VHH binders against Uncharacterized HTH-type transcriptional regulator MJ0568. Designs and how they scored, part 9

Target 1, 125 residues: Uncharacterized HTH-type transcriptional regulator MJ0568, of Methanocaldococcus jannaschii (q57988)
Amino acid sequence: MSQSIEDYLERIYLFIKENNRPIKTTELAKLLNIKPSAVTNMAKKLHRLGYVNYEPYIGITLTEKGIEEAKKILDKHKTIKIFLVEFLGLDEKTASEEACKLEHALSDEILERLKIFMEKFKDKV
Below, E stands for the ipSAE of ESMFold2; O stands for the ipSAE of OpenDDE; V2 stands for 0.75 times the mean of E and O plus 0.25 times the DockQ between their complexes.

## First folded at step 4 (VHH)

Design x29 (from d10 with G99E S100G D101K; framework vhh_7yz9_2)
Fold by ESMFold2-Fast, scan of step 4:
Structure x29 (fold): chain B 125 residues (1-125), chain A 121 residues (1-121)
Amino acid sequence: as target 1 above (125 residues)
Amino acid sequence: QWQLVESGGGLVQAGGSLRLSCTASGLTFSDYAMGWYRQTAGNEREWVAFISSGGYTTYADSVKGRFTISRDNAKNTVYLQMNSLKPEDTAVYYCARVEGKYIYDEWGEYWGQGTPVTVSS
């Protein structure tokens, strides 16, 4: 999945979690620092892919599939950050910034193996 | 959140075999690493075997060569085939999604209820 799709899903999920309502196209455009027309085009694409419900007068919500994908992306970020802090000794700010860069580059298999590694050695670090 | 249901435990004689099953509810089972853990009375829960979505497996030294972990993504199920069982394998066996060293508060732990296995000497 592209970085753009991942960024949209993350931001939509976090907004709805914080505000308990659909996100408007203009609100998402502000959060991502892009044009509202770009958001509308992407929302239609995400709707076709089954990730969002898009209502022109109401806004954007996530489908169950969209929620799970957004959680997966956020889980990837947190897993990388925890590994960098707890196993490599980086400070939280640096680890968070590096995790943002790496979360779109690592395969799910590598992420899973990092989780397995951390679980196997959690008591030995 | 996920629901995990373990089954297949029971009483077996030393040298026998059992196959444990863990069925997950949800659309994303195939995307996550799964593991089997066990807990004996008075001891901490210990990991037994892990399997990634891509089929990578790893085993605790105590079970290598005797236990086999596998998965069927079409059935949202992970299995533990236990051969050459020993009395020291007696434990409650748990299925879990692998979350790494620290569990996320917001998504919680993905543990099943457990299935007891008793191996008679």
Scores: ipSAE 0.196, ipTM 0.655, lowest interface PAE 4.2, mean pLDDT 83

Design x30 (from d10 with G99P D101G G108A E109D; framework vhh_7yz9_2)
Fold by ESMFold2-Fast, scan of step 4:
Structure x30 (fold): chain B 125 residues (1-125), chain A 121 residues (1-121)
Amino acid sequence: as target 1 above (125 residues)
Amino acid sequence: QWQLVESGGGLVQAGGSLRLSCTASGLTFSDYAMGWYRQTAGNEREWVAFISSGGYTTYADSVKGRFTISRDNAKNTVYLQMNSLKPEDTAVYYCARVPSGYIYDEWADYWGQGTPVTVSS
């Protein structure tokens, strides 16, 4: 999946979790710092792919498939961030920014292996 | 309902073998790591073995060389083959679905209900 699709799914998920309501296209546009027309076009694409329910002028919610994919992306972010902070000694802000970039580039298998590696290291202390 | 159903526990003599099974119902299985954990009386729960979605395995030092974790994605089942069992392996064994972002047992998405294993000397 493209980085932009992953970014949209993450932001939609986090907004709905925090606000307990659909996100409007104008709200998502502000969060992503892009034009509302770009959000509308992407929302239609995500709807066709089965990730979102999209009603123009009302807002965007995630399907079960969309929720699962968003959680997966967020879990990748958390894994990378924990590694950067706890194993490489980076500060939280730098680690979070780097994790945001890396989460789109690393496969699920590499992230699972990284988590397993971290478990082995902690087992030794 | 979404659940993990465990089977295969019981009583066994030291040096014996048991195979635990854990079948997922209603849960996405093949794209997730799966783990086995155990808890002995008076102790915190500890991880025993992990298997990634791609089949990479790792083991706690206490069981390495004796236990083997495997999975069958077509059956939505994870297994723990326990060989050369010792009395100190006596515990309640739990299977868990583990998202990639979690490194501690408290963070598992879903847990089985627990399968007791007793190893007599």
Scores: ipSAE 0.000, ipTM 0.165, lowest interface PAE 15.1, mean pLDDT 79

Design x5 (from d10 with D101K; framework vhh_7yz9_2; at its last look DockQ between E and O 0.04; V2 from the best seeds 0.00; counts 0 for: pae O 10.3 > 2, unsure alone 59.9 < 65, grease 26.3 > 24.2, placed apart)
Fold by ESMFold2, look of step 5:
Structure x5 (fold): chain B 125 residues (1-125), chain A 121 residues (1-121)
Amino acid sequence: as target 1 above (125 residues)
Amino acid sequence: QWQLVESGGGLVQAGGSLRLSCTASGLTFSDYAMGWYRQTAGNEREWVAFISSGGYTTYADSVKGRFTISRDNAKNTVYLQMNSLKPEDTAVYYCARVGSKYIYDEWGEYWGQGTPVTVSS
């Protein structure tokens, strides 16, 4: 999955989790600092891929598939950020920025091994 | 979202063997690393063994060479083969999903009810 798709799913998920309502295309465009037409095009793509429900006047929500993918992306981001902060000593903002870069590159198996490492040594940090 | 059920505990003599099983009833078992922990009375649970979704395993030093973790994704089951058991292995053994504390709390901690193991001298 491309970085832009992953970024959209993550932001949609977080907005809906925090606000308990669909996100409008104009709101997502503002949040991502991009043109509304780009959001509309991506929303249609995400709909075709089965990740979102998209209604122009209601807004965007996630399908079950979309929720599961968003959770996997957030889990990867969070895991990498915790590692960078707690094990490598980065500040939160730097760690978050680096995690965004790294999450697209790490395989699922390596992420799993990182989680195992962190659980094994969490009390020794 | 996950339910974990451990089984296979019991009473064994020192030097004996026992195999624990943990069956998951939830989505996506094959996507997640799984682990075994154990707890004695009055103490915190301690890590025993982990297995990744891809089959990578690691063990606590106290059980290395004696215990083997494995999984059967077709049966949604993780196993702990315990050989050369010692009295200090006596504990309640728990199956768990590794790394359960993320930004979404609806996943929670995924622990079973535990299966007691007693190893006599």
Scores: ipSAE 0.129, ipTM 0.594, lowest interface PAE 5.5, mean pLDDT 84
Fold by ESMFold2-Fast, scan of step 4:
Structure x5 (fold): chain B 125 residues (1-125), chain A 121 residues (1-121)
Amino acid sequence: as target 1 above (125 residues)
Amino acid sequence: QWQLVESGGGLVQAGGSLRLSCTASGLTFSDYAMGWYRQTAGNEREWVAFISSGGYTTYADSVKGRFTISRDNAKNTVYLQMNSLKPEDTAVYYCARVGSKYIYDEWGEYWGQGTPVTVSS
């Protein structure tokens, strides 16, 4: 099963936020449980798409475009997780696992309508 | 840097109309669902109407058929057209970005200062 562009961006963002430095290809490979060669190939594709800066042997950082995209993915994850826990009664672990799967398939319009639905029914402004 | 500014409130007689405007600055307006809420003294804020970036709209039962929400993405503005106003519509009206609390970095709620609407009998 191949890692999606969204999984890479999300993981790179979280690492840089926590460690305040570029992520090395070997570190990203370990975090995603894949081979370093797969990370190198994806980093080149992400660079061509304008999401990352990639310097061999130094590591990967996100462009402004990459940061914005990563934040949108994390927003989807959090929204789905909150819905699954608070509206469907799932436990935190199951909700997190399911949110990871669903975040890549959910369109922006459906995400917005889900947020609207939750606002309407939480009895909270 | 995120700011919402409401305007258009005022005093009107029952059966009258008002058009509220909310202008956003410092945020990517076109990417977010927007909503109108209202609050009366001593009560919590209640939602009135929502609009998605794609134009889906939904209304609270109390305002259906009387109020219309719309947006102009080029002006970063969301509107609330209020027709057939009732004394019960008297409140401070607020604009907000829907679901702001779900953003990963917890940016918080993006509320404006509100615009008061008073409907006399």
Scores: ipSAE 0.398, ipTM 0.757, lowest interface PAE 2.2, mean pLDDT 84
Fold by OpenDDE, look of step 5:
Formats: sequence, structure tokens, C-alpha cells
Structure x5 (fold): chain B 125 residues (1-125), chain A 121 residues (1-121)
Amino acid sequence: as target 1 above (125 residues)
Amino acid sequence: QWQLVESGGGLVQAGGSLRLSCTASGLTFSDYAMGWYRQTAGNEREWVAFISSGGYTTYADSVKGRFTISRDNAKNTVYLQMNSLKPEDTAVYYCARVGSKYIYDEWGEYWGQGTPVTVSS
């Protein structure tokens, strides 16, 4: 899965969870700092891929598949951020920025191993 | 670095009202979604209400129409107005901060010590 797709799913998930409604293409465009037309194209693509439901004039929602994927990405972000802050001593802002990059590159296997490491040594920091 | 301090809990009769406050000590309060949770002994902590950085609110079904979450960014404070309280609302209420303005989690990253709310029949 491309980083772009993951970013879309993550942002859509966050918006819907916070605002409890579909996200409009214009709103998503603003959040991602891209053109609404680009969002529309991606929404159609994500719809075809089964990650979202896209309806013109209504907006974008996530399917179960989309929610699952978004949660995975967010879990990676959270885990990485916590590691960077608590174990490596980064400030939250820098840690968040780095986590946003690493969440797309870190494999599930490494993530799990990282979690194990963190659990094992959490009382040592 | 971030600290959350809840206040406003207490004993009330069913049908009564309470207003909880949570004051944050961190920077960029306005960038974060805030939430209220509650927990009873022996049970898992459950979310009650969220308010986004943009001011949108969402509520658990059990409190919809009765509870209102709000925030004052100038005071770094989030509030929970609880009306029409029921015995089932008895719990320790916790304030939480979302870990990042770009991440929303049902489980807050930062927690206060909690404030107890008891609703008698």
C-alpha cells in the first residue's frame, strides 16, 4: 500500500472519529493540503479498492476494511511516537513528525518486536 | 510534561447536575482533541465524550442528550457538563489528551488522576 493511500485513510478515520460524520472532499483537501480535484480522484480510487464509500454531495466514509487499515497505521504512529519520546527522549513534536514518516516504512513484524521491547524495558526508563 | 487535573466531582442525587473541569498544563492545548472517560471498579475505562481541536463533539450513546463537552482554549480547560445524572453514571471520571493533533485515539495518551462522581438514587 502506498504512503499516499495510508495518509488518506488515516486522515479520514481521524476526521470521522472526531466529528462523527462523513468528510467532504473539500475538507479532506484542506487537511492534506492538496487540491479538491485530487481528493476526488483518490476517493474514487479508494472506493474501488474497497477502503471507503464515496458519494458525491455526501462525502467519504470508511469501510470496515478502511477502518482496519487506518487503525493499523495509527497504532504504528502511536507506538513509534511513544518509543521516541519515552525511550529516546525526543520532544513530542519531533517524535510525532518522525512517527508520521516511519509509520509508513515500518513492517508489522518490526512493530511487534518494538512493542515487545518497549514492554520489556518500560520500567527501566 | 503534560499534566491534567480534574475537578468538580462529588455526590449528587439522581436527576441532578455536575460540571467537571480539566485543566491542562501543556503547550498548544488548542491543537489537541480532549476527552472524558469514566471507570468503575472492576471494569474497563470507557470513553464518554470527545471534543476535537476544531470544536466538534461526539458522545457515547449512554450520555447523549445529557452530557456536554466543551473547551476554553484560553484557559487550557475542557469541561463536562453532566445533566440528568443517573446512578449508572457513578464512576471516576478522567480527562485525557489525544497524543497528537494528527492522531485520534479512544484511549487518551495523558490522563489526570480522576475525579469521583457518585449519583445516589
Scores: ipSAE 0.006, ipTM 0.246, lowest interface PAE 10.3, mean pLDDT 87
ESMFold2 (binder alone), look of step 5: mean pLDDT 78; pTM 0.792

Design x6 (from d10 with D101S E109D; framework vhh_7yz9_2)
Fold by ESMFold2-Fast, scan of step 4:
Structure x6 (fold): chain B 125 residues (1-125), chain A 121 residues (1-121)
Amino acid sequence: as target 1 above (125 residues)
Amino acid sequence: QWQLVESGGGLVQAGGSLRLSCTASGLTFSDYAMGWYRQTAGNEREWVAFISSGGYTTYADSVKGRFTISRDNAKNTVYLQMNSLKPEDTAVYYCARVGSSYIYDEWGDYWGQGTPVTVSS
């Protein structure tokens, strides 16, 4: 999955969780600091991929598939951040910033092996 | 939205074999690592075996060479083949999405209900 798709899904998920309502195209454009036309084009792509519903008078919501993918992206972020803080001793701010960069670059295989490593050693550290 | 259902436990004599199954409901099973844990009375859950989506496997020293973890992504199922069973293997066995006890609590239920295995001497 591209970084742009991942960024959109993550931001839409966090907004809906925080505000308990759909996000409007104009609101998402302001949050991402991009043009509304760019959001509309991406929303159409995400709809074709089955990740979002777009209601003309309501806004953008996630499908169950979209929620699952957004949670995976956030889980990558959380996993990397926890590893950087708890196993490498980085501060929360630095770890969070690095996790944002790494979450789009790591393959699922590397992430899974990292989780396996952490599970094996969670009681030892 | 993930739910895990274990089956295949029971009573077996020492030296015997059992195959445990765990079927997942939800999307993207093939994208996640899965594991088996066990718990004996008075003890915390201990890991038994892990399998990544890419097929990397690892085992606890106590079961290495006797147990085999595998998965069938078409059936959303992970298996634990247990051979040469010992009385010390008696436990309740749990299926889990890897990281559920450490990372995934807020993403829903990622542990199974458990299936009991009793190995008689």
Scores: ipSAE 0.157, ipTM 0.601, lowest interface PAE 4.8, mean pLDDT 83

Design y10 (from e3 with I28T W100F Y101D; framework vhh_podentamig1)
Fold by ESMFold2-Fast, scan of step 4:
Structure y10 (fold): chain B 125 residues (1-125), chain A 119 residues (1-119)
Amino acid sequence: as target 1 above (125 residues)
Amino acid sequence: EVQLVESGGGLVQPGRSLTLSCAASGSTFSIYDYGWYRQAPGKQRELVAAISYGSTLYADSVKGRFTISRDNAKNSIYLQMNSLRPEDTALYYCAKDLGFDEESLYDYWGQGTQVTVSS
């Protein structure tokens, strides 16, 4: 139905980190499996909110605000993935897919408690 | 606690090559991002190269000369440095998670490995 702001920020951040260049609208559309027009509309909204820079003929980059938010989203994803792999024994592919679903559903409080739990478990070995 | 140990530095002449190694302990190695930082005398630490998610990032000053890689089976990160220049002289550090977690970044800074490029 629709991609979250979190999905856009996460994918833009990872692409730029990976490729060291702005992401084109068509590239982001392929990555998210949506139409380029949907990406353009979302990029305009994210620009208004201060999360992205959109430059015609160059593409999309993140502002400092956008980078900060993307890092928070990725930290949440990583924390959940580590828990699923290291503590529940799931394979990396399954854990990554489940973490994408769970990152939007879990509160910061639960995330913090998971981190504390994982540190306590590590200390007991 | 994840511990990172850097090695492979030394004194070399300009144009030569060095390979730096970073050995990590712990069970979550393959899940984390890693990077190489350097600090020259009187300068701030700067990111040189990073490896994350399955791709690599390089500082403009080292693009085409340095290559970062990882070996998850050996819990190790490498920095292959070719065509070394006097400007590459610095203490080189490996770091986990590149600032997603500020505390872990500080906790996992080792003593570094010195690279000196001098004629």
Scores: ipSAE 0.000, ipTM 0.148, lowest interface PAE 14.8, mean pLDDT 75

Design y11 (from e3 with I28T W100Y Y101S E102G; framework vhh_podentamig1)
Fold by ESMFold2-Fast, scan of step 4:
Structure y11 (fold): chain B 125 residues (1-125), chain A 119 residues (1-119)
Amino acid sequence: as target 1 above (125 residues)
Amino acid sequence: EVQLVESGGGLVQPGRSLTLSCAASGSTFSIYDYGWYRQAPGKQRELVAAISYGSTLYADSVKGRFTISRDNAKNSIYLQMNSLRPEDTALYYCAKDLGYSGESLYDYWGQGTQVTVSS
């Protein structure tokens, strides 16, 4: 899955969880620092892929498939961030920024091995 | 390590509200998941509510009645409990969860705060 698709799904999921309502295209555009037309184009693509419901003037919500995918991306982000802070001693801001970059590049296998490593060596930095 | 201290428990009548607080100290607060668990006498501990990177999770028994929130500036987690029922009577624990989706790598528990709902 492309980084852009993953970024959209993450942002939509977090917004809906926090605000308990659909996200408007203008709101998502502001959060991602892109043009509203780019959001509309991506929303249509995500709708065709089965990840979102899009209703003009109401906004965007996630399908069950979209929720599942967003959760996987967020779990990956969280795991990487914890590793960077707890094992490498990075500050939270730096770790969050690096996790955003790495979450799109790391395979599920590497993520699983990282989790096992952290379980084994949690008492060592 | 993060130390968790719960407060706000007490004896209340059914239908009333109560707010529990959990104060965290130690490591970087905002990167961790936190949750509220409860244990009634003779029962297993159960997850009531959890909060992580922008998202919340609630047990079916408390959805619509309880709200979990966090204040990163104060290193605190809260549980707002509305429309309390006798079956909500339990010792409530704040916990730090470093794993994902409840499968914790490092679980930490506070001492708990007693909530009793009776008339």
Scores: ipSAE 0.005, ipTM 0.180, lowest interface PAE 10.6, mean pLDDT 76

Design y12 (from e3 with I28T K96A Y101G E102D E103S S104P; framework vhh_podentamig1)
Fold by ESMFold2-Fast, scan of step 4:
Structure y12 (fold): chain B 125 residues (1-125), chain A 119 residues (1-119)
Amino acid sequence: as target 1 above (125 residues)
Amino acid sequence: EVQLVESGGGLVQPGRSLTLSCAASGSTFSIYDYGWYRQAPGKQRELVAAISYGSTLYADSVKGRFTISRDNAKNSIYLQMNSLRPEDTALYYCAADLGWGDSPLYDYWGQGTQVTVSS
């Protein structure tokens, strides 16, 4: 059950990229395994923060600010996932699940060190 | 995020070779999947070659003639084009994608570099 702002932005961005339309609150609730009322409450919060456009009964789209933030989160997710798969030998499913957990906890310093490490040492693993 | 700048295009005779370079800006180079696309006048943009962290893909029309590579130390992607033909004439674009979410559309694009194959 995802509750974080980052999980919402990431899922909304991916859905819109794949489907080229707003995501409905019921669709997002199913993807995040939460109640539709929780999605509605979070969508209103994200709207006030300037990350989304929210129209009740139609759905959710991202603002430019929301797209930028979602891309940063995906950048972090992919960096962690590649490290776990390519350097630590984890399978894709396990790496994706762990990356989802770690993306919210890792500092920018650790993320930058991982990127540098992977670029310098990819051929040694 | 990543910014892409292509170089190495030009006029070349059939049968010759050219190497295109794509310089990427930013510390996120290694996490992206990269591709080379081309677009000839009046035609749709098409994928020529792609490279992810551990694998490559080529269009049938260029397989065996073109090679895509990456240099993580230089934050650069290359397209080595051998045995060039007049039909390879096009504007060549470097593109980058996070590769997460299974979308075929690339998130970032360069401005393109012109390759003309003629005498």
Scores: ipSAE 0.000, ipTM 0.248, lowest interface PAE 10.7, mean pLDDT 78

Design y13 (framework vhh_podentamig1)
Fold by ESMFold2-Fast, scan of step 4:
Structure y13 (fold): chain B 125 residues (1-125), chain A 120 residues (1-120)
Amino acid sequence: as target 1 above (125 residues)
Amino acid sequence: EVQLVESGGGLVQPGRSLTLSCAASGSTFSIYDYGWYRQAPGKQRELVAAISYGSTLYADSVKGRFTISRDNAKNSIYLQMNSLRPEDTALYYCAKDLGWSGESTEYDYWGQGTQVTVSS
């Protein structure tokens, strides 16, 4: 699992959604299994790109732009996971792990075509 | 971006039924997880019912009275509410979950809501 911009945004979004508060750099570092200094450096980069608000001593939140991008990443994850579970018969844990690997590699075109394919064939088993 | 539009609310007498509808637009894929939440006056928002591709979940307060269903061809989610009680009076919200199954109780997309009032 690469610690790309996408991985950071997705993890931040899920944490805030679940806990309804900013994520601290130390909490995000623990979730990603990296040093807090790496998180701080990435938070500064994400702030410059307009994806996050970073307040020392308080933590990290997403901007509207960051929320939009995180939702796109999660939509890719969910789509891939559903395909693997419902169409290929994989268990949920394995499907989720595989989706994490694939979500960063798939283009929007492939994702869109996969959705259309599943929509067409969902009633055919 | 996905938009959810609720309809079917209204004023109804105790013991009657209502069917709420939720139309999901901007999505070509309708097998995602969806849920109905409600917020009563002066109370916190609560999950009423949820539907995934193959399963349903209900809050204990509505189990046996409410039924959630989906029409994938219409990208629509329904909540059939039977034996309505004054305690069911609330603003009802449709929501779409982008989270991984079982990871969160919060939904990612929300509609504006539809008011249900149960009163004589």
Scores: ipSAE 0.013, ipTM 0.404, lowest interface PAE 7.5, mean pLDDT 80

Design y14 (framework vhh_podentamig1)
Fold by ESMFold2-Fast, scan of step 4:
Structure y14 (fold): chain B 125 residues (1-125), chain A 122 residues (1-122)
Amino acid sequence: as target 1 above (125 residues)
Amino acid sequence: EVQLVESGGGLVQPGRSLTLSCAASGSTFSIYDYGWYRQAPGKQRELVAAISYGSTLYADSVKGRFTISRDNAKNSIYLQMNSLRPEDTALYYCAKDLGWYSGEDSSLYDYWGQGTQVTVSS
């Protein structure tokens, strides 16, 4: 399986939240089950795109832009998963797997419409 | 509204185990992410463990010692704490995602309840 740019940002974000420190390229490679060279190449690309700060001997941290994008991806996953469980009656495991597939494909417009639809019919008090 | 009530804390000797419980009331339990956070004296609140539908996250300091789990039939989440250390002494909070975020970012959790005190001391 190939890792998208979104998967990198999400995983880096989760690691930093958990450990409160930069993630090393070897650590990220292990977590994503890929080669360190693949992580280094992606880190350079993410750095050029403005999503990460990359220092080869220190590790990877997210820029403000990177944090924003990671949170957006996580929000998409959660929104899709809740919709699939609550409104379509899928089991938790199936919904999570489908959300993982869909989170990188759905447009922001569809995501916002989905949230509005759920807000209308899900009263959280 | 969902309410979270923590229990299971106490005074325990180093090397022993405790299980913390978080009882949730209100909406369907299984669709929300939950986490355990702690705040030690003089320190900032930190994430200990989080659970979503298909994944768990642990702080490096507790990996291999603590296990987070959920029981959807009982609307509860648990934190099994093994090999406790004095450094684990803290007030432990159960936190719930508002319903639409992953729950993995502490800034996006709701915190309900007073927490449960864990003291690890001889």
Scores: ipSAE 0.014, ipTM 0.160, lowest interface PAE 8.2, mean pLDDT 76

Design y16 (from e3 with I28T S52T G54K Y101S; framework vhh_podentamig1)
Fold by ESMFold2-Fast, scan of step 4:
Structure y16 (fold): chain B 125 residues (1-125), chain A 119 residues (1-119)
Amino acid sequence: as target 1 above (125 residues)
Amino acid sequence: EVQLVESGGGLVQPGRSLTLSCAASGSTFSIYDYGWYRQAPGKQRELVAAITYKSTLYADSVKGRFTISRDNAKNSIYLQMNSLRPEDTALYYCAKDLGWSEESLYDYWGQGTQVTVSS
């Protein structure tokens, strides 16, 4: 199965934040459970679209555009996870897994409405 | 039919040199990226060196010892391997990348050429 652009950007961002270095194509392939050739193909596409700096055999880093998009995806993940745990009572592991599925399906409009809903609910004494 | 044919492998003693060649056929040779991979028994296939439209790139394990080059007139890429070590023993493959405007897959593998470094 193919991975979405969102999955690539999120995983690259988290790796660089943790390790302070470019992620190698083989490392990203292992993390996403796909072939190294699939990572190379996606890295070239993402470079063409302006999301990554791609040096084949050195590794992948994010452009400013890529960082911004990755942060947006992570914010969506956090918002959904908080909702599932705090408002629906799911355990952290289940909520995290469900948030990963939902973050790619939910629009910015729904995300914003979830934030407003949670804020209003917490305003109750 | 796009075909890659590797040659130049063999049995050498540590510290010696080998030059691997990869002859490519098919589409416009000069617009594609090319790389050398290797696979030792029981290990994952490792990317060793690449030549792109921008630069040449090397794995840390071979940097300073191996040199990748291309000859567009002969539709060939080469891997010059100096100061060979037993750890370099592997089956070496060349791979063609379709380039930036297409689905690029390093699925265009040759048969490989065996390099054995042993005393």
Scores: ipSAE 0.000, ipTM 0.095, lowest interface PAE 17.5, mean pLDDT 74

Design y17 (from e3 with I28T F29Y Y101N; framework vhh_podentamig1)
Fold by ESMFold2-Fast, scan of step 4:
Structure y17 (fold): chain B 125 residues (1-125), chain A 119 residues (1-119)
Amino acid sequence: as target 1 above (125 residues)
Amino acid sequence: EVQLVESGGGLVQPGRSLTLSCAASGSTYSIYDYGWYRQAPGKQRELVAAISYGSTLYADSVKGRFTISRDNAKNSIYLQMNSLRPEDTALYYCAKDLGWNEESLYDYWGQGTQVTVSS
């Protein structure tokens, strides 16, 4: 099964930050445990949407739009993880795994309300 | 939003010790990762020590000499530096948001505190 657009953007972003270079189709395929052809098809879709630059045999880089979108996804992940650890008392590993599942399901509205809730709850404790 | 303020730097002779402190203002949670970076003149900024939930990490150059610690109640991070060497001379920065969520995404840098080791 294909990964979500959000999952692709997140993985591409993290790789480029770590390695300071474009990610190759084969490298991304290995990271996502999918076939290179699936990566190529998704890269073409992301290019059409304006999130990536894709050059055959060189690899994939993010546009400014792609970087901003990847950062939003990672912000959701971290916010959910903080909530699970600090407010629900889950251990870090469990919280990270749950946040990974939830980050793609929560709307921006729910994320903002969660941040407001955390801030107000801390003030009342 | 978080503001970080470093302190504790200074001029010391080789073999001496210093403790650096990093105080975070504003809302921080125990899950946030913190680290100490340093930058010597003409060199790139490098990670020296990091503390995340349940774990610490040190650069090879400082292992056994430096210790990072956290006081979650005070939102403060400390770097205990023992057996200082001339090559430890640098501006030291504390930064938030190291670890699994990629250090460059939400790093809140302080202004830095100068450590000079001379003899």
Scores: ipSAE 0.000, ipTM 0.128, lowest interface PAE 14.9, mean pLDDT 74

